# VH-VL binders against p38822r5to271: the designs that were tried, part 42

Target 1, 267 residues: p38822r5to271
Amino acid sequence: LSIGNEIKDSFKETHKWVQNNLKWLKDIEQFYRERAKLEKDYSERLSRLSAEYFNKKSSTSVPISVGDTPTTTPGSIEAAGVVAWNEILSQTDMISKDHDQLSTDFENHVANQLSGLFTKLDMTLSKINGFNNDMVNKKDNIYHELEKAKKDYDEACSTMEMARNRYTKASNDRNKKKLDEKEMEMNKCKNEYLIKINQANRTKDKYYFQDVPEVLDLLQDVNEAKTLFLNDLWLKAASVENDLGANVSKRLQAANSVVKQNKPSLN
Short names: E, the ipSAE of ESMFold2; O, the ipSAE of OpenDDE; V2, 0.75 times the mean of E and O plus 0.25 times the DockQ between their complexes.

## First folded at step 16 (VH-VL; framework fv_rovalpituzumab)

Design A1 (at its last look DockQ between E and O 0.45; V2 from the best seeds 0.00; counts 0 for: pae O 3.1 > 2)
Fold by ESMFold2, look of step 16:
Structure A1 (fold): chain C 267 residues (1-267), chain A 127 residues (1-127), chain B 107 residues (1-107)
Amino acid sequence: as target 1 above (267 residues)
Amino acid sequence: QVQLVQSGAEVKKPGASVKVSCKASGYTFTYYAMNWVRQAPGQGLEWMGWINTHTGYPTYADDFKGRVTMTTDTSTSTAYMELRSLRSDDTAVYYCARDSWFGGSYKLPNYHGMDVWGQGTLVTVSS
Amino acid sequence: EIVMTQSPATLSVSPGERATLSCKASQSVSSNVVWYQQKPGQAPRLLIYGASTRATGIPARFSGSGSGTEFTLTISSLQSEDFAVYYCQQYGNWPYTFGQGTKLEIK
């Protein structure tokens, strides 16, 4: 069981989870770009349809009475019907422009902002990953130095043991001097090993109790920022569509008021 | 010393492509996005896009999406911008600029602008 | 996209005097505006971010203000090196957009 490996796996899993949540923003962006394109296409087609029917001439001839002899014109209902039809076509053209505005609003206020949100938070995630890698590498280097110091100490103990055995078998001045040299080397390695143990313990405490919680908090902060901004953008998307609905309702009410003035004649 | 050093001036014919390099030094290249901004003679600044230097993922301005490719080489700390199908109105100075964005939390830097700029690369498109 | 409109296009001012440069956004960007200085043949230089915060190493004679749609850059007691073109940039709405620039020239 390695605590270091457990922490590396936890960061990797959390980072992947946040990254997948950010990737979802690209899908949502594309949805609103496609929605904007649909609204734009509808607007253009509706405007062309309205213009086509407006350009059709009404060729019904109506007799004219002029001067001091006024006459009630037959077909007054047909003339009011043409006025109502022209108003319907005019309001339909205004509705087409309302849909053009919705297309622009989806693109500018929703899709483009989703693109910006992803772009900026994706870079933020990359920086957090870099900070984590730097902290892990620093910790790993300190543990590597500890391993080396332990290896050096173990080897110095072994060579001192050999020198002690030779002095025990032949207690001369050469063997005593060699034993003293190896014992001093062993004590030097022991001191370096103890120094590295203390350094590794300090680094372990900082890493587990300060650095790791802070990096994981940064990942959580990115996900919270993503969620808050995404919610705001969804509310904006609803707002611009509600504005379309209100404008269309006003256009239709204007047309309806003209249509209601088109009263049938009684024989 | 934080600096961005760009490749030298280029003269191109219409229809050709150009690839401008931007070598970063004095900071960790993958910690900051890289913007590309152009300036036609006597005109203002125009944002072309940016690249996440860590992942290599680019985001292009709409006017350039079909003609521009932004890449990086992290081993040399170098960003590249290639503009294809050159027209005479693409004559401009092209800048790389480091983006300061980290946003999203109280522990990350906010936005402090494009804080480091390359010296610029003049691209002249002439028939 | 948000249109940033700078005024005046050209401002003639004597050294030692005060200059006031304006930048207007087509819709609110809160305080998310950056100011740059550019001298002929040079890259732009960051002056101010967050509408009012001076970048590192920028002299105190440069100050910025504004929020929403109206922003100003003020240069008190102009020095000879301050005569340049100044650009505003918004970052409150994606994508980034720049103003067209204000040229500050010696009267």
Scores: ipSAE 0.641, ipTM 0.854, lowest interface PAE 1.6, mean pLDDT 87
Fold by OpenDDE, look of step 16:
Structure A1 (fold): chain C 267 residues (1-267), chain A 127 residues (1-127), chain B 107 residues (1-107)
Amino acid sequence: as target 1 above (267 residues)
Amino acid sequence: QVQLVQSGAEVKKPGASVKVSCKASGYTFTYYAMNWVRQAPGQGLEWMGWINTHTGYPTYADDFKGRVTMTTDTSTSTAYMELRSLRSDDTAVYYCARDSWFGGSYKLPNYHGMDVWGQGTLVTVSS
Amino acid sequence: EIVMTQSPATLSVSPGERATLSCKASQSVSSNVVWYQQKPGQAPRLLIYGASTRATGIPARFSGSGSGTEFTLTISSLQSEDFAVYYCQQYGNWPYTFGQGTKLEIK
């Protein structure tokens, strides 16, 4: 009885442990959602800033390019410096878009996937718990039947003894028949009780030595799966952020190439 | 026989709420997730979300977050879907569907599939 | 979200002929694709799950194939009752999304 309770408790504890680990996925999900928000905010602000200075440039470029004393080579529309500045602003705007993409990537490729992972594993846990409950119920049912059988047997024994006593007090054919009947009933109940004992023992053995370990293994599988999928999502998160870095670098290189063409002689 | 029986058609005004019921029978209700899918007239299927019938925890599609609530009553083996702030484009047939996720192996990965469907509930939103 | 694109939108085929329906995912969904059949006025019916496994009670003439981003539902010999709209759905990434459907009609 004590061993059974311990094993039962083990399942509950293990289940709870796995459940808690799954809840952790929600925290991680929230983290990446917050990151996505930050990226989105940054993207928007950067975009606005770029636009602001682009507009400002439009007002200032005319005097620079078409001033009283031309600073550009004949035939040039804009001073080389203005061209470089335009490129910088353009690339900055693109960078803002890259951040927006990262925001989207965090949401779609990480946070949402974490949410999906949680729900799947949660469902699996529920299934496992359900099956465990079924096993427990089956066990309990057999034990209830055993108890019933015992009670029936006890009652039959008592009744038989009463009949025996009556026969002892009055040894007649009637009392003998009654005794025989009650003895038969007792034996029937005894047999049933023995059957139930055997069934109960088998059920108990199966439950504790086969079923419970199997269920625990399933819980372990869920936990391992959580880890594996979580790792993949972490790697994905890093990947999308690395992509941002690569894109930013590319944008800066493009800007730099134009800046390098901004020769003093062209201004 | 395994079956899902949904509540009858509803007519609602914009801004109102509708609650559709889905009664399960023929199987252990808590052993299968319940999905909700809707279909606008002449349109395709749209997944709304699903609910863990054991724990009662729902997961909604993003498009419905904030407007939809999925619940279950295990005592009656009934799933409910409430959609609030109804608008005309919410006019659709709403289906509950059992997910086969709980079938088969406990080990991941498992394959999903809605193997049992309700008959659908038409919700009409009109002024 | 993953976009599931079904093609063609409408497929006209004669009874007894083979029908091939395509479903393409915008991203890899492994084998997490299901196919549904829907007849007018009826709820959808599960045909295939796991990209290639027939659901219980589904005739052998229905088969699914594919992995990653390309999936196919094949009906080897069309029966009169097979004319319907077919949907694919992916369970690879959240949220789960449906294709727009392919209408299989009688030629």
Scores: ipSAE 0.517, ipTM 0.805, lowest interface PAE 1.1, mean pLDDT 91
ESMFold2 (binder alone), look of step 16: mean pLDDT 90; pTM 0.922
ESMFold2, look of step 17: ipSAE 0.584; ipTM 0.823
ESMFold2 (binder alone), look of step 17: mean pLDDT 90; pTM 0.921
OpenDDE, look of step 17: ipSAE 0.052; ipTM 0.586

Design A2 (at its last look DockQ between E and O 0.48; V2 from the best seeds 0.00; counts 0 for: SAP .497 > .496)
Fold by ESMFold2, look of step 16:
Structure A2 (fold): chain C 267 residues (1-267), chain A 127 residues (1-127), chain B 107 residues (1-107)
Amino acid sequence: as target 1 above (267 residues)
Amino acid sequence: QVQLVQSGAEVKKPGASVKVSCKASGYTFTNYAMNWVRQAPGQGLEWMGWINTYTGYPTYADDFKGRVTMTTDTSTSTAYMELRSLRSDDTAVYYCARDSWFGGSYKLPNYHGMDVWGQGTLVTVSS
Amino acid sequence: EIVMTQSPATLSVSPGERATLSCKASQSVSSNVVWYQQKPGQAPRLLIYGASTRATGIPARFSGSGSGTEFTLTISSLQSEDFAVYYCQQYGNWPYTFGQGTKLEIK
């Protein structure tokens, strides 16, 4: 419970770890953008192949409507074979469109969402870093004030000892009054120094036992959010690819049904 | 008080560039991302992009990628948006808007929209 | 990207009456919708975030509701200063997108 309480002085290392895991999202984004390019290219090439063989069929037909036309009866071997081939070409073109859709889905539903995830979590991490810097600056300011108070006290002690030495050497009322004045100033500086010691001790305790664990918990929250959203995006990527598989299966079943109707005739 | 003050109106020719500034005051500049949003005359709002003011990392809307550059100067608490290759349909009021995003935990989601807007900068593109 | 469609384009309502503005998302955005008000010559003003939470300083007559794909902004007792253009914005799917606006005008 409270992972931050067990990890002290580790903000820098934990922040770097989280930051590297967020930067990894950029690599995953690029992978899906490149995957989208591959699917688009495949779609275009498959569509051109289908069109080429469709045009090739229409270009190589022998003109047979003049005087010696073969019987063109629905269900004949030659006519049924052409119908089956046309269906294969049509379903191939539909499969090319299925791959075009996958390309679009990878870009819009996966890659762009990875970009958004990185962008939002990167800003959250920046705010956490800013909060940590503010806490360090507050701590450093208190320690700087302690150092100054110690220096002021040490100087007041020195000036009081000089006044004591003058009074010891020449015990007059003027030197006694100066000694009393410097002793009062020394006591004032001592009290201020003691106040700053107490402030520094409480600041140290708050920083190491409250503030540091809190900021480490915030870093854990960023990593948890990254993991949950990334998993959702990976599942979406699998879902859109499964949709392609289902559509391709449907296309092939339609083509198979037409092919099975291509039966030889007896004549 | 929290405010965003933008640079003054500009008139440009097609093909030119414009750079709009947005100076923040009254808050810690690097704690909030900065959006840029434009509005053509009589039209609605169009999001152009966002910049992380702490890291300086920008994210652009698709329609503006390749034409827009967003930058910051943290020492002056100022965000900049430069739009290049201007067209007549780029005539619009350009706003900077502070983003209130602070999400990283499902326990404490805290997005309050674009809560502070600049006064807008009219950019007119005409031949 | 997600298209936000507002209706009606213009709504004519008498002062003191109730106005209901609609915003439809092309895909679910959960409750991740913001509403803005824009008066002529001014920058937009944040009204509602999280579909239903009023921003600081927004009068109680403004309320929002909805989740998924359907969202509404309701202004219960219209004041003269409420006649403006209203925009919805989604933040549930990247990138941010705005609706085209609904102009609320005096009948």
Scores: ipSAE 0.625, ipTM 0.845, lowest interface PAE 1.6, mean pLDDT 87
Fold by OpenDDE, look of step 16:
Structure A2 (fold): chain C 267 residues (1-267), chain A 127 residues (1-127), chain B 107 residues (1-107)
Amino acid sequence: as target 1 above (267 residues)
Amino acid sequence: QVQLVQSGAEVKKPGASVKVSCKASGYTFTNYAMNWVRQAPGQGLEWMGWINTYTGYPTYADDFKGRVTMTTDTSTSTAYMELRSLRSDDTAVYYCARDSWFGGSYKLPNYHGMDVWGQGTLVTVSS
Amino acid sequence: EIVMTQSPATLSVSPGERATLSCKASQSVSSNVVWYQQKPGQAPRLLIYGASTRATGIPARFSGSGSGTEFTLTISSLQSEDFAVYYCQQYGNWPYTFGQGTKLEIK
């Protein structure tokens, strides 16, 4: 039936569509893994830079602090400017750590979760496919039985006709008995064939009007689930990045507070 | 009876590979995911990954990525786990375990659980 | 990754008594927690899934509870065969991680 083929095609197409969407999760996963790498690299480079200038400061601050005319308040070993610079470098180092945290967050809270989501949905999809295959196999089995029953019936008809012809040519008790036997067999096969026809029809109806739609609904559920969880992960990704922003802002504020205390009169 | 039967104990040198088999029986092999878990002597359980037995698609724990390969043979209802570049700290009992993921509703989230375990395969890595 | 912390490491309880085992997640895993029992020389056995559902064949004396980050396995009346190591595992976030285990021993 043309309708049957169309429905089968619909399932296949829907399945492929879902598969493609799941593959898309892998792409998204990779994206966030790459972002994590970038954050990690940045973190490391920034940390090294901060350390470099911290060391440089240590070498250059001694003359400023040990001068014959101290420019800081009594008891201070460092000029206010040096103190401010130290704070800036310190906060920069902390910022580098914040980026490292973002890298970790992208990996753990986004990319890995995408991977997990994919595997879960993939498993579910496989289950759905399994059920579909079972239904198809069941249908096919019934049709095979139908074909067999048909063949048996056809053969029985043929043999009955042969017996009939023999009886017609020679009307004796032997041939009559044979004819009766073959007729009985034919009727038996006919009944079996009719039963199989009914079974096949019922199976077909159930498959196309109940089972397939149900399977399609399940596929839809997978897709909806994908969307739901993906949205959550996108929101999470944004959240962790916002946290970085907040932390960076905090670090800068801390540095600024010290800078504001760097008064000209203290240098 | 539902059961998983694993291959026998292995002794390997560092740098070698080991392939453990897990034969399933008593149920439809492709209806359940297969997990691999290992346990070092006197230590806890460590999840290595699992494989979709229907498609053959594996998912590995990060600690094992690049070093482990999980496969299945549906014709024999057998799962395989290959661990390469063996080290001394890979000495452990390796378990295959069926996941209950495919049980119940298609709706997410589903609850996992390894409800059937193999008897374990001791892999000893020693010089 | 989510860290599952079991406590105590060792629990000594007398037969017939109640045992309470704790499993804490470093972050919320909803109800995606399972409990396993492992006896010496044996493979683990599934006890509880979905934080509170007993697996098939598990005696009623075993019960699981909790959600989010706090989970508990309770054995109402300990039997001799219940002395073993118990593990929790989370399936809330990838990768799925185990607790370090609690050894339940005879007092």
Scores: ipSAE 0.418, ipTM 0.757, lowest interface PAE 1.2, mean pLDDT 90
ESMFold2 (binder alone), look of step 16: mean pLDDT 90; pTM 0.919

Design A3 (at its last look DockQ between E and O 0.57; V2 from the best seeds 0.48)
Fold by OpenDDE, look of step 16:
Formats: sequence, structure tokens, C-alpha cells
Structure A3 (fold): chain C 267 residues (1-267), chain A 127 residues (1-127), chain B 107 residues (1-107)
Amino acid sequence: as target 1 above (267 residues)
Amino acid sequence: QVQLVQSGAEVKKPGASVKVSCKASGYTFTNYAMNWVRQAPGQGLEWMGWINTYTGYPTYADDFKGRVTMTTDTSTSTAYMELRSLRSDDTAVYYCARDSWFGGSYKLPNYHGMDVWGQGTLVTVSS
Amino acid sequence: EIVMTQSPATLSVSPGERATLSCKASQSVSSNVVWYQQKPGQAPRLLIYGASTRATGIPARFSGSGSGTEFTLTISSLQSEDFAVYYCQQYRYWPYTFGQGTKLEIK
């Protein structure tokens, strides 16, 4: 009984541990959803800012390029500085889009996948728990049958004893017959009880030495799976963010190339 | 025989709620997740969510979050889907479908699709 | 989410002929594709899972193929009962998404 309780407790604890880990996936999911929101917000704000200044350039480009009293012939090229500024704003707008993409990537490639992972593992966990419950129920049923058989046997013994006493007090054919009948019944109950004892013992052994360990292994498998998939998602999260970095770098390089062409002699 | 039997057609006003039932038979109810999929007239299939029939834990599609509630009654092997704040574009046939997810070993299952479907429940939302 | 695009929208084929239905994923979904058949007024029916495995009770004339982003459902010899709408679904990424369907009609 003590061993059984310990094993039972072990299962419960392990199950709870796995559940907690799954809950943790939800927290991680939320984290990336929040990050996605931040990226989206940043994207939108940056886009608006870029647009604002892009529109503003139209009012400033002419004075900057040709002055307030233009002496330059029609069709003159914009000042190199204005060209550079346009490129910077353009690339900034593109960067805003890159952030928007990251937001989407966090949602689609990380958070949603975490949600899916949770669901899958939760389902698996439920199966495992169901299996365990089935085993427990089988065990309990056999034990209930055993208890019943014991009670029946006890009762049969009592009845037989009463019959014996009656026969002892009055040794006649009737009482003898009754005694024999009750003895037979007692033996029947005894045999049934013995059978149930054996069944119960076998069931118990199977449950504790085979089924429970198997269930625990399954729980471990769930946890390992969680870890593996989670690792992949973390790597994916890093990958999409690195992509942003790469894109941003590319945008800045493009802008810089134009800036480097903004020579003093061209202004 | 494995089957899912859904409740009858519903007519609702905008803003109302509808609760569709799906009774399972022929298999262990709690061994399979239950999906809900709807189909607007002449349109494709749209997944709404699913529920862990063992734990009762639902997962909803983003489009339905806050507006849908999935529940189960294990004693009657019945799944329920309630959709609230109904609007005209909610007019559709709603299906419950058993997920084959629980098929096989107790290890991480492979999804093999929705293998058993209810007959569908038409929900009409009209003023 | 993954977009599943089926083509053509409508396919007209004569009984006894081969029908080929296409399903394209917006990104690789490995072999995690299922196919459903839906007849008018009926619930969908599972045909294929794992891109190429027939569900229980599905006739041999139905076959699925493909991996990555390109998937095909083939009906080798169309029977009268095969005229229906067919949907593909990916289950590689959450949420699982359906194609818009291909209507297979009698020519």
C-alpha cells in the first residue's frame, strides 16, 4: 500500500510537472505576441514619420536646391543632399516595413506555433492521463470484486458455523444436510475468493511495475518533445529577428551609398 | 457505428446566440478531440476551433475568440458550440468533426485529418 | 498563416477519365496535407492524409501525391459519385488551413 501510494504520488507529481511546463509554453507564446505588437506599433509609427518628412521635403527641396531666387535653368538636378535625404527617408520607410514583417513573423512562425504545440502536447497529455485512469479503474474494479468475494466468503463461513452449531445441538439428518450445503457454499466462496486474490495480485503487479512506469515514460516523452519543439521555435524566433537585422543593414547600406555621393562640390 | 449527430437547424436574429450540439456514439468520446468547422453557403470550409474532450480545454481560431465557446458533456458524449453576437455573415452550416489526432499510440500523435463528421447544422442569421 | 491554393476552381471531366486536382501551399508543409471530399448537401469526407495515404474505406482510384508546396489529388477513373468539391488542408503549421476547394463536375 505504501509503495502504491508512492507510485501514485509520483505520477501525479510528474503529471503536474508536465502541465506546468505546458503552461509555460503559453507564457512564452504571450511574450512573442507582445513582441509582435511592439514591432507592429513601431512599424506604423516609423512609417508615418517617414511619410511626414517625405511630404515635407517637397516644400524644402526647391529652396535648398536652387535657392530662394533660382538662377538655375529649368530641369536642373536636385541638390545631391536632397537626393541623399530622399534615399534616407525611402530606406527608413522600407525599414518600417521590415519591422512589420517581423511582427508578422513573430505571430505566424513563433506564437501561433507555440499555441499549436501547446495544443498538441495537451492532447497527448490527456491521452496519457486517460490511459492511466483506465488502468486505475481496472485495478480498482478488481479490488472491489475482491472485497465482495471476501465478504461473501465471510458470510458463508458464518452461515456454515451456524449450521454446524445447530447440528451439534441437534444431530439429525436435516441439520446435517444443511451443514453440508453450507459447507459447500463456503467452499465455493472460498475458491472464488482465492481466484480474486490471485487476480488482484496480478493486476496490482502489472499496474505498479509495468503500467505506471510506462505512463511515466510517456510523460517524459511529452516533456522531451516539448523541449525539442520549443528549441526549434526559439531558433526560429532568433532567425526571423536576424532577418530583420540583415534587412535593416541592407537598407542602411543603400542609404549610405547615396550619402557618400553627396559631395560638397555637388551642392 | 461511429457517428456524430448534431442538433437541428436554427434561425436567429442578429445579436443573438446559438448553441449547437454534437452527440457522439460508437466510440470513446474522450479519446478524440472535437473540431468545429463552418461553411457559409457556397463557400469553403472554415475552422472555428477544437476542444479537448478529455479535459474540456478548448482552442479557438483567432477570428472567433471572444465570441465562441466550446464545451463538452462527457456523461452524454456531447460537444457543444456556442456562438454569440451573431451577424448575417455567420449564416452557415456548422459541423462538428472528430479529430483523428488521438489515433494510434500515446506518443505524440500525427494528425490524420477529421475522419468523422456530423451531418451539419444550418444556422441562419437574419433580421 | 499558410495559404492553400487549389486549382482549378472548377474541373470538368467525363466519367471514366482521370482527374487531377492541384493544391499549392504558400510555403513548404512537408507532407502534412489532407484531402476532403464534399458532396452537395453532405459533410466533408476524409480521403487522404499525409499527402498520400488513403483513409479507411477510400477507393483505390483516389491517390494523393506531393511534398513541400505542391500537392495533387488524382482520381484515376472517375465514377459518378466522385463529382463533388474537394478540399485540401495543411496541418504542418498552426492554424491548420483549408484550400478554397475545387469543384469537380461532369463534362
Scores: ipSAE 0.331, ipTM 0.698, lowest interface PAE 1.3, mean pLDDT 89
Fold by ESMFold2, look of step 16:
Structure A3 (fold): chain C 267 residues (1-267), chain A 127 residues (1-127), chain B 107 residues (1-107)
Amino acid sequence: as target 1 above (267 residues)
Amino acid sequence: QVQLVQSGAEVKKPGASVKVSCKASGYTFTNYAMNWVRQAPGQGLEWMGWINTYTGYPTYADDFKGRVTMTTDTSTSTAYMELRSLRSDDTAVYYCARDSWFGGSYKLPNYHGMDVWGQGTLVTVSS
Amino acid sequence: EIVMTQSPATLSVSPGERATLSCKASQSVSSNVVWYQQKPGQAPRLLIYGASTRATGIPARFSGSGSGTEFTLTISSLQSEDFAVYYCQQYRYWPYTFGQGTKLEIK
């Protein structure tokens, strides 16, 4: 009903909105941790695959089952095609390490930084909430003191009016002294009430024109920081994945160079 | 006086749990996150995690995730760290430390380090 | 995570002399470095934050410098109470990480 209640409700709703946007960072963090796990698993499986085929090639000799005495020299008689295959396997293993690096980069440069962003901004949001509570309590205390002063004044007015009525009915010295006494008590309460009105007005002005805009600016700052840092982390995630692509391209170009040296007359 | 007072030393067997308390005084407990940092004998400092004392939401270091629980009781201004499934290499002094992180914007950090430390709690794990 | 490497592991110097302790980050942490002092049997004590700003109550003989990956704690005119272990910590990246420490001992 009051302006004060509308501001308290607006802070609560805005704070909840900011908090939900911060919690969204936890979902984004989990996504990149899962991406990192996928890349790690792929790296390990690809490395095993290349090693299995490299060991199969390096340990294989052609058995001779016929009675002829042909010579077999392990590894010393390689066609250019076998040299190209070994290079393909070697570059495949390096690609597996590129994916291992991507996994590590997603964890360290993206997921961990999202965790830190949430953790620190959530603490900042908590401090803003504490500041808001302190300002509301300070305002409410002044209003409570004002209500008490008004109640005291109303009671003093009532007792003074009763004394006035008695003096009107029986105009004697005793009733006049009583009236004067109650009028002095009423005037004291009136002065205290007027003092509290002035204090409440000054506190109201500070709260609505200084404290409330300040706390709302702080909430906006949290959301702006979240957005700017999240954008930077998304760009970093893209950069890390682009680095993988560049490295993979480099590996394949190295393999292609060896393949192109594999001339038909050598096989 | 701003201070953090921790619970006394503990001796535990492998596989047990330990819960260390850290009582804050002289400041508003919920305005500062609380770190937990341990130090094995003759070793350096190892960050275990932190807890947002306002919300009670903890963030754990990866090496401790799954074994550690950090909690608070705001009515007593006390933080707790429980470490489960203790091993002999968990023998260490465990510190609580107030984190000074605050500010209106993450891009403009106002961080003065861990500015207040508890006296430390020695936890000895032996069979 | 960011590795903070301190050197030397042990530094032997005489009282009244100047000590220079180094801390290297595995990648740039800007100026987001904290230095702590730890005496035997005591909790760490905050000395320097922001690479170069002394914490409240820290004597002027302690100074910090550096940015990026290289950081230095300098203690001019060493006092007997300054012989302790010193740790650097970065706070630019999550999680916080500490260096392994430099023990400053009497020569």
Scores: ipSAE 0.570, ipTM 0.821, lowest interface PAE 1.9, mean pLDDT 87
ESMFold2 (binder alone), look of step 16: mean pLDDT 91; pTM 0.926

